# Designs tried in a protein design chat: VHH binders against Prephenate dehydrogenase [NADP(+)] (TYR1). Part 2

Target 1, 284 residues: Prephenate dehydrogenase [NADP(+)] (TYR1), of Saccharomyces cerevisiae (p20049r14to297)
Amino acid sequence: KVIGIIGLGDMGLLYANKFTDAGWGVICCDREEYYDELKEKYASAKFELVKNGHLVSRQSDYIIYSVEASNISKIVATYGPSSKVGTIVGGQTSCKLPEIEAFEKYLPKDCDIITVHSLHGPKVNTEGQPLVIINHRSQYPESFEFVNSVMACLKSKQVYLTYEEHDKITADTQAVTHAAFLSMGSAWAKIKIYPWTLGVNKWYGGLENVKVNISLRIYSNKWHVYAGLAITNPSAHQQILQYATSATELFSLMIDNKEQELTDRLLKAKQFVFGKHTGLLLLD

## First folded at step 1 (VHH)

Design a09 (framework vhh_brivekimig_d4)
Fold by ESMFold2-Fast, scan of step 1:
Structure a09 (fold): chain B 284 residues (1-284), chain A 122 residues (1-122)
Amino acid sequence: as target 1 above (284 residues)
Amino acid sequence: EVQLVESGGGVVQPGGSLRLSCAASGFTFSDYAMSWVRQAPGKGPEWVSSISSSGSTILYADSVKGRFTISRDNSKNTLYLQMNSLRPEDTALYYCAKDLGYSYGEWEFDYSSQGTLVTVSS
């Protein structure tokens, strides 16, 4: 069996190296125009570099499109039709709706669609990290088993979701969090406040230190991460709108000096949050 | 630290021409492919053109092919975009970007970069 990787960005390269180290036959491509430069760059790599995605599609039994969400439709339109009968195809983007739409539109009907998302960055050890596997369309039972066997080398904690569940959870857990901290950081920049600055007569610690760490981590990401998590995920729009609405409502109560109404709202939120016993972790 | 400074934007009539420049510093310019990316007001970023490290491979978006010409001068650490036959839809803030390993649309540019504004009005 041959595994194809289309796109050798950080995650595509991570997958290619992990799969080859585990003994799988792996063929990769990136942009055809840069083939000669890529061939020299990856001369010592154990995977096979081929000139374009047509060659990957024609030779692979399982293909992972490791490209940016904004480009996936175009790339699948180009290389998807070259996929052979019975090929398993998936992506590795943070937003699954664009992948599924592209795969359904451009892939041969006899291709299975099983897509994945490693919920970690390319610089962390994959062992124990969550890995989402979405079995969207599999006409062949062996396809799902094959994908699991390939992914086993990552030693990740596998989580099985539909693409709708994935995008909703991603919107709830990542897009809103990013929007909140980006808003906060934008406010600091406008006011010209540096909340991580320690003064001689000021003491900062506890929650403020946690806040600073989260903010720095979020702002260290490329803006494309936010585009993938929010702009291209319709579920994220509703969640971000609700966050903005709630923030405005709380502000309104504060400005109008409606202490009892504010208190009641906060107490209801507290009961909802602390009423959950789902293995929530405490901030440290 | 990677630093990219764009210049050459301005206001032109439809059918006019502009030449954009990007001065690069903080990395070995001749080792990296470079790109031009634009962002129209209220729209997402759109890739415009790329040029390989040696200048031997050049790519254009379909929307600009035949009208724009990308070039580079490795001795001056400078990237150029010659824009001809400009259209109202070319109105955008134009950014110079360093490619991150030739991947599909992956690029890096200084977040603090102001870009250079091109306005085509009729």
Scores: ipSAE 0.000, ipTM 0.207, lowest interface PAE 14.8, mean pLDDT 80

Design a10 (framework vhh_7n9e_1)
Fold by ESMFold2-Fast, scan of step 1:
Structure a10 (fold): chain B 284 residues (1-284), chain A 122 residues (1-122)
Amino acid sequence: as target 1 above (284 residues)
Amino acid sequence: DVQLVESGGGLVQAGGSLRLSCAASGFTFSSYYMYWGRQAPGKGREWVSGISDSGGSTAYASSVKGRFTISRDNAKNTLYLQMNNLKPEDTALYYCAAGEYSSSWYDEYDYWGQGTQVTVSS
């Protein structure tokens, strides 16, 4: 059995190395224009590097497209039709709808579609981290078992979802968080002042430090991370809109001095969170 | 502020040659991977070539390999594209871009120039 990786970004490289270390035969490609450079860079790698995704598709029994969500349709359109009968195909992107649409449109009908998402960054030890596995289309019952057997080397905690469930949960937990901090940073830029240089913020302790750290981490990401979490995920649109609406409503209550309604809204939110989650760690 | 200013475009007959230049300012040029891209009328953007920060590594789109040569002069903060054996299908707006080295479809360019027009007559 041969495992193909199309895209040698950080996560694709992580998967390629983990699979080869576990004894799997792995064949990889990235952009054809960089082949000679990559071949020298990965001369000592255990995986086989080939010029393009056609060669990966023609030789692999299981293919993982580890490319940006915005590029997945184009790349699958190019390499997907070269996939052989019975091949299992999936992606490794944070947004699944674009993957599923591309796979359904461009893959041969006799390919199974099982896609994954490791819910951690490439610098994190995979052991114990959540790994989503989405069994979208598998006409061969053994395909799902095969994917699980390959992924076993990561020692991750498997979570089984539909792609719709995945994208909704991702939107709820990641997209709104990024939107909130991007809008906060945008506001700071508009007022032309950095909040933590005001001096006042220094007296708020650990929570202020956490806010600064999160803001810097989010803004250090390249813009396509935000595109993947928001622009290309329709589920994110509702969550971001709800966040913006709630922020605007609270702001309106504040500027209109509607103390009773503001208090009621905040108490209901507090009761919802702490009524169910009183045992959670509090930030210092 | 970062600026990338392309020059050297023009009208040339098929089989001819042109040399494009890109003058960079406002960033540490010697620390950036540099690229040439192009956009033909009615078509999307197409990556043409890339060169590493030191100039030791280069890459080319298959459509131009063997005909175009990318180079850089870090002392002058200038990127070059030598275009030989030009074809009518090379007609496009050519622009330079700066970014981090990327070995995958995840590569994004941090800065872009305005472009210089190249027109190849049949």
Scores: ipSAE 0.000, ipTM 0.150, lowest interface PAE 17.5, mean pLDDT 80

Design a11 (framework vhh_7xy4_2)
Fold by ESMFold2-Fast, scan of step 1:
Structure a11 (fold): chain B 284 residues (1-284), chain A 123 residues (1-123)
Amino acid sequence: as target 1 above (284 residues)
Amino acid sequence: QLQLVESGGGLVQPGGSLRLSCAASGFTFSSYWMAWVRQPHGKGLEYIATISGSGDSTYYSDSVKGRFTISRDNAKNTLYLQMNSLKPEDTAMYYCAKDLSWEGYDSTEFDYKGQGTQVTVSS
């Protein structure tokens, strides 16, 4: 069986290399205008580079679209109809609703739809990292087993969700986290405060060190990661709006010197989290 | 062969202006997102601005928003950065970068950055 990768960015390349290293036959493409550049760049790669997604679609038994979420519909519209009977098709975007809509609209009805999302960056060891697998449409009983057999080489912690569950959890956990730290870093840049210098351990240990490391990791990503987590994920909008509203309310209490109201607000939040809910970082 | 050639840097006084250019060759320029990034001496790379292939979408770092403008001329295969109200903090080597791929979440590699052009703001 042949595995196809459409899109050779960081995650697509990671998958292509992991699958070829595990002994799978892998065919890859990116945009056709990149072909000569990528052929030279990956001349010694174990995967086969082909000129376009039509060639990937016509030859593959399992295809992963590793492309930007906002472009998935256009790319699937172009290459999806070239998929052969019984092909398994999925993506690996951070927002699944656009993928599922594109796959349902443009893929042949005889294609199975099983999509994935590795919940880690491209530069980390995949072993033990979470990997979401969404079995959306399987007409062939062996398809889900095949996807699991391919993904086994990543040695990831597999989590099985619906695409709705995935998008809600991503919005609640990743989109708000990114928005909070992007806002913090944007504020530091605006007022020209750089709390830490490279190679100087002014803030080692404790919460401040954790904050620095998270900020550096988030700001090392490309802008489209944030677009995928927030702009193209409708589940994120309400969560980010509530975060912004809460931050503004706390700030208003601070500038108005309303210490007692601020304290009461924070105590109510603490009671909700610790008194009614469990599984918070401060409890472990 | 594919290349990016930056130009237009130099020494300028605070409050001055410079226009950087990046001449691209060997690829279909209008099909790629393009970016400007900078690296102050002894520090890491800092993202400045990015522009879509059509030019319809632009994004800026907060440190340059309102002062710098990214633009492109697809007929000339050239990327520009108009820098106004320059500050000593803008002193850095400026690089033109090409987005290589259709990458999904936590991805997209900027590739084929050129040799850079030095901008020094001092009086």
Scores: ipSAE 0.000, ipTM 0.169, lowest interface PAE 15.9, mean pLDDT 80

Design a12 (framework vhh_7ubx_2)
Fold by ESMFold2-Fast, scan of step 1:
Structure a12 (fold): chain B 284 residues (1-284), chain A 119 residues (1-119)
Amino acid sequence: as target 1 above (284 residues)
Amino acid sequence: QVQLVESGGGLVQPGGSLRLSCAASGFTFSDYWMTWVRQAPGKGPEWIATITSGGDTMRDDSTKGRFTISRDNAKNTLYLQMTSLKPEDTALYYCAAEFYDSGDYEDYRGPGTQVTVSS
């Protein structure tokens, strides 16, 4: 069996190298305009480089689309119809709904859809890291076992989810956190108050230093993640809206000097957080 | 193994121009969003501009008329073209590379190149 990878970004390259090192036959492509450059760059690679995704689709038994979530629909529309009978197709995007929609729309009906997401960066050792496997549509009995046999070489901790569960967990754990700090930084910019100043900021408590560091981290260069976590992921919309509503209510109580009602709301939140075992856990 | 190496800084007179380069190695440059940041002594870091993997740019309003960010994926190099330089532009300029995918975060930063605008 042949494994195809469409997209040779860092994660696609990691998969290609791990699979070839494990003895699998691997065929890869990236954008056709870069073919000559990539052919020279990967001349010594164990995987086979081809000009485009049509060639990958026609030769592969299992295809992984390792492309940006915003581009998945266009790329699958182009290369998906070329997939052969019984091909297993999946992606490696951070948001699964656009991926599933593209696969359902453009793939032949006789293709199985099993998609994955490694929850780590490409420079990290894959052993013990979480790997989500989503068995969305598999009409051939061998497909799910084949994907597991391929992924075994990563030695990852496999987590089996539906695509809805994956996107909800991503929205719950990340989208609100980013929205909160983006709104805080936007407020600083609007009122022209930046808490970072050398010589002054060293007198603030530990929370001020943590706040500045998190804000710098989020604002330094993460614009594409906001599209993936919020705009592209419908599961995030309700979570972000609920956060905005709760913040507005809380601030209204502060501005209106409703001390007792504010205190009661904060006490209930505190009891919920500190009453749960998970809320007391340190960073893992 | 990941390296980002800035070059092109130096001493320049007010009104002058400089072109900064950032040479990247050890990762797939074309997948990463690339940013220029500067930091003057006694000040916090100031974001200048970002260029996406797709080539779209985002720029700070105070410098966008004078500074232009660009990239050459074939050469794994990021550029910052600076014109009409002012003494206030004196700072250490460093490039940063960022990849983020559903909580997986990778960021790299170069050691920087010093730009001094003075007569």
Scores: ipSAE 0.000, ipTM 0.156, lowest interface PAE 17.8, mean pLDDT 81

Design a13 (framework vhh_enristomig)
Fold by ESMFold2-Fast, scan of step 1:
Structure a13 (fold): chain B 284 residues (1-284), chain A 120 residues (1-120)
Amino acid sequence: as target 1 above (284 residues)
Amino acid sequence: EVQLLESGGGEVQPGGSLRLSCAASGFTFSDYYISWYRQAPGKQREWVSTISSGGSTNYAESVKGRFTISRDNAKNTLYLQMSSLRAEDTAVYYCAAGYEWDSLTEYDYWGQGTLVTVKP
């Protein structure tokens, strides 16, 4: 059995090395224009590097598209039709709707669609980290068990969701968080608040330092992460719009000195958040 | 500051030719893979051509034989010579530069684009 990986960015490389170390036969590709350089770079790797995704698709029993969500449709349109009968195909993107649409549109009908998402960065030990597995279309009863057997080498905590559930949870937890802190950082830049100065100023306590560090962490990401979490995830749009609306409404109450309405609104939100709990969700 | 500035776009008749340029500053141009992408109205951005730091070239099937990518490291400039232009070549053309050459779809820097319109 051969496992194919299309895309040798950080996550694709992590998967290729983990699967190869576990004894799986792995073939990989990245952009064809980089083939000669990548072949030299990975000359000692245990996986096989091939020129393009057509060669990966024709030889693999299980293919993982480890590319950005905004690019997956184009890549699957190019390489998907080369997939052989009975191949299991999935992605490793942060937004699943574009994957599912691309897979349904471009893959042969006899391919199974089982997609995954490791909910951690490439530098983190995979053991105990959450790994979402989405069994979207399995015509062959052995496909789901095969994917689980491959993923077992990561020693991750498997979570089984539909793609709708995945995208909803991602929108609720990650997309809004990024939108909120990107907005704050953009405001700081516009009014010339220097976050490093805030972090070292003794007038700004622990909470202020936490928000500064979260903003710095978010701004340290590559820009396409924001596009993937917000632009290409339709589930995110309602949540981001609600955040923006709520922020504007609270600002209006503050500017108009409507203290009673402001406190009533905040108390209702507090009751919802802490109605069943009184604990902290963050560690300092 | 890193800057990529595309130029050379304009209106041309079918079968005509245009040469696009991308002027780079703020990084060591000779070390980078540089690519041309294009985006037609209402369509997704698509790859057109790439040239490696060593001068190796690759092309999308739809432009092979009609377009030629080249670079001038002394001038920090990338070129796309386009010939036998067709209506479907109408798009905004973007220059993209990446040092992380092990990435399938990632680029460090993008230009603002230059519009090419092929009129009947």
Scores: ipSAE 0.000, ipTM 0.119, lowest interface PAE 19.4, mean pLDDT 81

Design a14 (framework vhh_7nfr_2)
Fold by ESMFold2-Fast, scan of step 1:
Structure a14 (fold): chain B 284 residues (1-284), chain A 123 residues (1-123)
Amino acid sequence: as target 1 above (284 residues)
Amino acid sequence: QVQLQESGGGLVQPGGSLRLSCAASGFTFSSYEMSWVRQAPGEGREWVSSISYSGGSTYYADSVKGRFTIARDNVKNTLYLLMDSLKSDDTAVYYCAKDWGEYDLSGYHFDYWGQGTQVTVSS
């Protein structure tokens, strides 16, 4: 069995190295115009570098498209038709709808579609990190088991979702979380207030240290991360709208001095968070 | 094939202005974030500015904020950097850079660079 990787960005390279270290045969490509440069760069790599995605598609039993979501349609349109009978195809991007649409549109009908998303950055140890596996279209009983056997080398905690579930959860946990903190930071910037104190001793930090850490993590990312999470994922729009509506309603109750209604809303939220799902308080 | 071609560099006096252009071809320009990155002699590469695929959002390094303006023309597949109030420390080769476009929360990653255009600020 041969595993193909189209795209040698940070995540593609991580997968290629992990799979080759586990003993899998791996064939990779990136942009054809850089083949000679990449061949020299990866001369000592255990994977095989080939000139283009046609060569990857023709030889692979399982292909991972490790490319940006906005490029996936064009790249799959080019290389997808070269996939052999029974090939398993997936991506590894953070938004799945564009992947699924491209795969359904351009892949041969006899290809299985099983896509993944490692919920961590490329510099993190994969062991124990969440890995989403989406079994979207599998006509061969062995395909899902094969993908699981390949991914086993990452030692990740596997989570099985539909692509709709994945994109909705991503909207809830990534897009909304980022929107909330970006909104807070934007408000601070507009009124020119600096609510955090860097270098505070930890016994004086408490909740402020948590706030500072979250803000630094979110604002240290490139702006396109937020654009991708918020603009590209259709589920994100609904969730961000619900968040904005709730924030506006709470502030309306505050400015109108509707203490009883505000209290009732906060108690209902508290009951939901702690009444049904009790967990451990985590400190950074 | 993918190509990025910078132009507009040259010799200018302190306090002067320059307009850099980058002609892009071989990819869907309107779908990607574009950036300007510079490298002074004997130094590493320094990110200068970025612009979203639609042009709706722009970002600047603290060293150039208020003096430089990044812009794009998606119809002409061209990226611009308008440089005002130039200082001697702005002397560098300026590169047009295309982001790979991966949304992985890991920060800046550029998959393609142009040949660069030299900007020299001296009296």
Scores: ipSAE 0.000, ipTM 0.121, lowest interface PAE 18.1, mean pLDDT 80

Design a15 (framework vhh_enristomig)
Fold by ESMFold2-Fast, scan of step 1:
Parts: structure tokens; sequence; C-alpha cells
Structure a15 (fold): chain B 284 residues (1-284), chain A 121 residues (1-121)
């Protein structure tokens, strides 16, 4: 069987090299205008480089679109119809709704849709890192087993989700966390409270240390990261709105001196989130 | 502005020990988690160990019990004490600030130039 990779950015290249090293036949392409440059750059690579995605689609049994989420619809519209009968198709974007919409719209009806997301950067060892596998449309039972067999070479911790579950979890762990700390930093700036001046210099440790470190990391991101996570992800909008609503409700209880209701609400949240794992939490 | 400079690598025999150092400048060292990574010829970079700003540590299974990560905030220096070295520990070792948990495409912006460790029989 042949594995096709459309897009030789950092993650596409990671997959191509891992699959060829594991003994799989791999055929790759990127933008046609760069073919000669890429052929020279990857002259010693074990994968086969071809001019365009039509050649990848026509020859592959399993295709991974490793392209930017904003570009996936156009690329799948171009190369998707060239996919052969029974091909398994997926992507490697951080937001799955645009992938699923493109695949359902442009792929032949006899293609299976199984998509993946490695939850790590391209410069780290894949072993033990989380890998989401989404079995969205699989009319052939052997397709899911095949994808698992290919991904086995990464030695990742496989997590099986629907695309809706994936996007909801990603929105919460990425966009909401960023929004929460960006809003906190915005509040400090407006009321002139600085974590490293009002006693924090003397007592740098505990929760203050964790708070400052997370804030520094989030504010060290370029604006494109926040824009991508929050502006273009519909699941992020819902989660951020829910966060804002919950914060307002807690504030309302505090202003109204409803200590018992506040306590009950917080205990319910603690039980829901941490009930099974309280003794195993490692707070730096 | 951020700079990381690794040192302490060299040639050792199997079962030997080495201590690597990473001198950091251009950022508030004690505010950040700092990690060691390594890359052997023809292989991808692999995570070795992390030490958090509070002093907590994590290790890759392959080095657990043999390597010890530590930091000296007064000297802006990170250390990796390696013992019971094996041929498979041969690699270039890198010091990096770790923002991995922010996203799937999070690149390590701050990598040092590395220090070579060779374990010869």
Amino acid sequence: as target 1 above (284 residues)
Amino acid sequence: EVQLLESGGGEVQPGGSLRLSCAASGFTFDDYAISWYRQAPGKQREWVSTIYSGGDTNYAESVKGRFTISRDNAKNTLYLQMSSLRAEDTAVYYCATDQYWLGESEDYDYWGQGTLVTVKP
C-alpha cells in the first residue's frame, strides 16, 4: 500500500520521514511551482516527490492533507476528486470542522474519512505524545485498522474522538486558556496591578509563580497565534462565551454576598473536574 | 535577545559520567521551565528532561534513574548530570525553553547550538 502526503511543511515532512523509515511506500507533493527546488532539497529522501496532488491522489491508498486549515478547502477541491476508489483521506490541522466540511464536499463518496492530529510540535520525539485519531466516515471496516497500523510507527498515545469532541477540547485547552490569561493581563494593565511589584518580588513562589509563568508564555506568543485560535474557530467562540458567562455569574454571587450558593457551585465544579484525580494532581 | 549556550560534552566510555551545562542570558531565567533535548545522527530530536521554575522535574523513561537535571537560578545555569552512559546516549544535546503545551505547532524559539556527547567502547 502507498501513503500519500499533500503538503511538506514541518508536520508533513515529519510524517513522510517516519513512515518511510518504518518501511512504508510514501509519495509526497507540495506546491507545483516549487517542485524543482523541493526535488533538489529532498534528493536523498526515501519518499518519492511528485509534481502535484493529482499524482498523489491517483496513486495513494491513504492520503494525509498536511496543509494550513485556511487553505484546506481549496486544496481538497483541487486534488480530492482525483482520489481512487476506497482511498482513506484525512488531514493534520488543529481545527477539524474545516477539514470535515472540505472532505465531505469534495471527496468521492467511496472514500473513507479518517483524520488525525498530533498534539505536539514538529521538533520533538513523537513517542508518548498524544495523537488524536478521528474515524469520521469509514464504510470499509479495515480502514480504521490500517490507519492505526500506519500511525503505530510514531509510538504515540492514541486518543479516539469525534471531530466535534476534538474541536471542543481544543477550543477549551487552547483558546479559552489564552483568553482567560489575556483578560487577566488586560485587567492588571487597566487597574495598574503588577504581579511582580505588589509583594510578588518578596514571595516569588507557589501560585504566583505558576500564574506569572503562564502569563509570560501566553504574552510571548505573536498575535497570529491568538487570532488563529480564537477568531477562526467557532468552537472557541462558544467556549470563551461560556467562560465569560461563568465568570459573571460567580461575580454576581460575590456582589450579592451569597456565600453558601458560591461555595456549593465551586464544590460541584471541583467534584466534576477533579473528583477522580485530586490526589494525583501535580501543581508546579 | 534570548541566548542559550551548552557545554560539557565530550567522549566517554560506556558506564561513564558527564555533566552538561547551559548558560542562559537575555530573559528572566527563574521564571521559565528549561529542558534538555538530544538528537543522534539521522534521528529526530527527543526530549530528555525538564525542570520547572519551582524545581519540579520530569524525565524521559530511557534516562530515568541515570540522568539528573538541576538549575542554579543565581548563575542562570541549567545542568544535566549523566551517569551510567550507554552507546545509545551518543547525541548532540540541546538546551531549550519549553512552551510545548501551548499548541501542536509550537516551535521552540530558544535553542542553543548544542554540545556533542560520544559514548565509545
Scores: ipSAE 0.000, ipTM 0.101, lowest interface PAE 18.0, mean pLDDT 79

Design a16 (framework vhh_7n9e_1)
Fold by ESMFold2-Fast, scan of step 1:
Structure a16 (fold): chain B 284 residues (1-284), chain A 125 residues (1-125)
Amino acid sequence: as target 1 above (284 residues)
Amino acid sequence: DVQLVESGGGLVQAGGSLRLSCAASGFTFSDYDMYWGRQAPGKGREWVSGISGSGGYTAYASSVKGRFTISRDNAKNTLYLQMNNLKPEDTALYYCAADRLYEGWSYSESEYDYWGQGTQVTVSS
């Protein structure tokens, strides 16, 4: 069986190398205008590089579109119809709704749709990292087993979700966190504060150092990651809006010196967080 | 035929200033985030400063905060680093690099980093 990868960015390359190291036959492409450059760059690679996605689609049993969510519809519209009978097709994007819509619209009906999302960056060891697998449309039972067998080489902790569950969880956990720290960093930039100087030079450990390190990690990502998490995910919009609303309400209570109302709101939040049975100890 | 050529280094006394330049060619300069890095003898590479393609956003390593200023002139395809209040620990080979905002279909870190040969900065005590 042949695994096709359309898009040789950092994640596509990671997958291509992991799959070839595990003994799979892998065929890859990126934008045709970069073919000669990429052929020279990857001359020693174990995967096969071809000029375009038509060649990948026609030869592959399993195809991963490792492209930006904003471009997936156009790329699938171009290469999707070239997919052979019984091909398994999926993506590797941070937002699944545009991906699923493109696959349903442009792929032949005899293609199975099983998509994935590694919840980590390309520079980290994949072992033990979360990997979401979404079995959206599979008319052949062996397709899901095949995808799992391919992904086994990553040694990731596999999580099975619907695409709706994926996008909601991503919005709740990733998009809001990024929005919060991007907002914080943007505020620092506007008022010309350099909090990392205090956090790492004067204080070692504690919440301040953690805050600085998280901010640096989030800002180290390419802006495309933020666009994928927020702009193209309708669930993210609602969650970010709720975060902004809650932040504004809390600040309003603080500015107006409404101590009792602020205390009541924080107590309700605390009861929600710690009221469910957890492994955490409650402190006096 | 991408090329990055650094200039402006030299020997300077502690407390002095230098202005580094990086002349870029072979690509659409304004489409790329640019950054300055440095490497002292026997040490690893250290990221110094970065600037967005538009020039609207800048960032600095804590070690150079308040002393260095990164800027760019997209009409001239040139990146700059203004270094003030130089210290002996700033002694290093300074190089510029281009990190694409978008290359191919990647949505994460760019694979097409272009590196210059560097310009030596030596700060005497």
Scores: ipSAE 0.000, ipTM 0.164, lowest interface PAE 15.0, mean pLDDT 79

Design a17 (framework vhh_brivekimig_d4)
Fold by ESMFold2-Fast, scan of step 1:
Structure a17 (fold): chain B 284 residues (1-284), chain A 123 residues (1-123)
Amino acid sequence: as target 1 above (284 residues)
Amino acid sequence: EVQLVESGGGVVQPGGSLRLSCAASGFTFSSYDMSWVRQAPGKGPEWVSSISYSGDSTLYADSVKGRFTISRDNSKNTLYLQMNSLRPEDTALYYCAKDTWYEDSGSYYLDYSSQGTLVTVSS
């Protein structure tokens, strides 16, 4: 079988190299206008570079669209109809709803749709990292087994979700977290206060150091990641709204000096998150 | 026990050059992607550049493309940032950072743990 990768950005290149190293036949493309440059750049690569996505689609048994969520509809509209009957098609984006809509609209009706999301950046060792696999539309039982067999070379912790579950979890665990720290940073910028500059050694310990490190990570992300986590994921809007509402409610209790109600609210949250566990939970 | 020590900052005139270094210890340097992040006075942190663990792939912020070059020497556990054609707006405290074990798809995250090195572009 032949695996096709449309998009040779960092994640697409990671997949292409991992799959070829594992012995799979891999055919790749990026934008046609860059073909000559990419051919020279990847002359020693084990994968086959072709001029465009039509050639990838017509030859591949499993295709991964490794493109940004905002571009996926246009790219699938162009190359999707060229997919063979029975081909497995998926993406590798942070928001799955745009992928699913594009795949359902533009792919031949008998293509299987199984999409993935590696929950790590392209520069990280894939071993032990979470990998979501979404079996959205599969009329052939062999398709799901095949995708699992291909992805086994990443040595990732495989997690099986529906696309709705993925987008909700991504909204909560990533989009909301980013929104919270972006909001804090925006507040600091607006009032011209940045906590780590308040004195010597504020960086070296305790909660302050953790806060600074998380803020640096989030503010070091490129814009398209924020767009993928929040702007293009409708599930994120509701969860970010709930976060904002809860923050406002807690503030209202504080400003009104409602100690008992505030305490009850915090105890309810503690019970839900930690149950009877009295220490911080280390999640692997 | 990750330790990162930046050096090479200083005062330079506009159009000048500086080479920053980051000495890493306490982890297998050659197994991790590395980044440079800066914070200008009164501003929030800004990602500047990243380099893969092997040195084969680099990324740059639009504000520094064509002027800055990131590199690494895995045999010396050292990360570098060559800064050319410096501008007053490049004035900042510069930090190196180890990328974490978990990152969102398509992005870089930093494990910042250092003092930084100050770069001032003025007279």
Scores: ipSAE 0.000, ipTM 0.127, lowest interface PAE 16.9, mean pLDDT 80

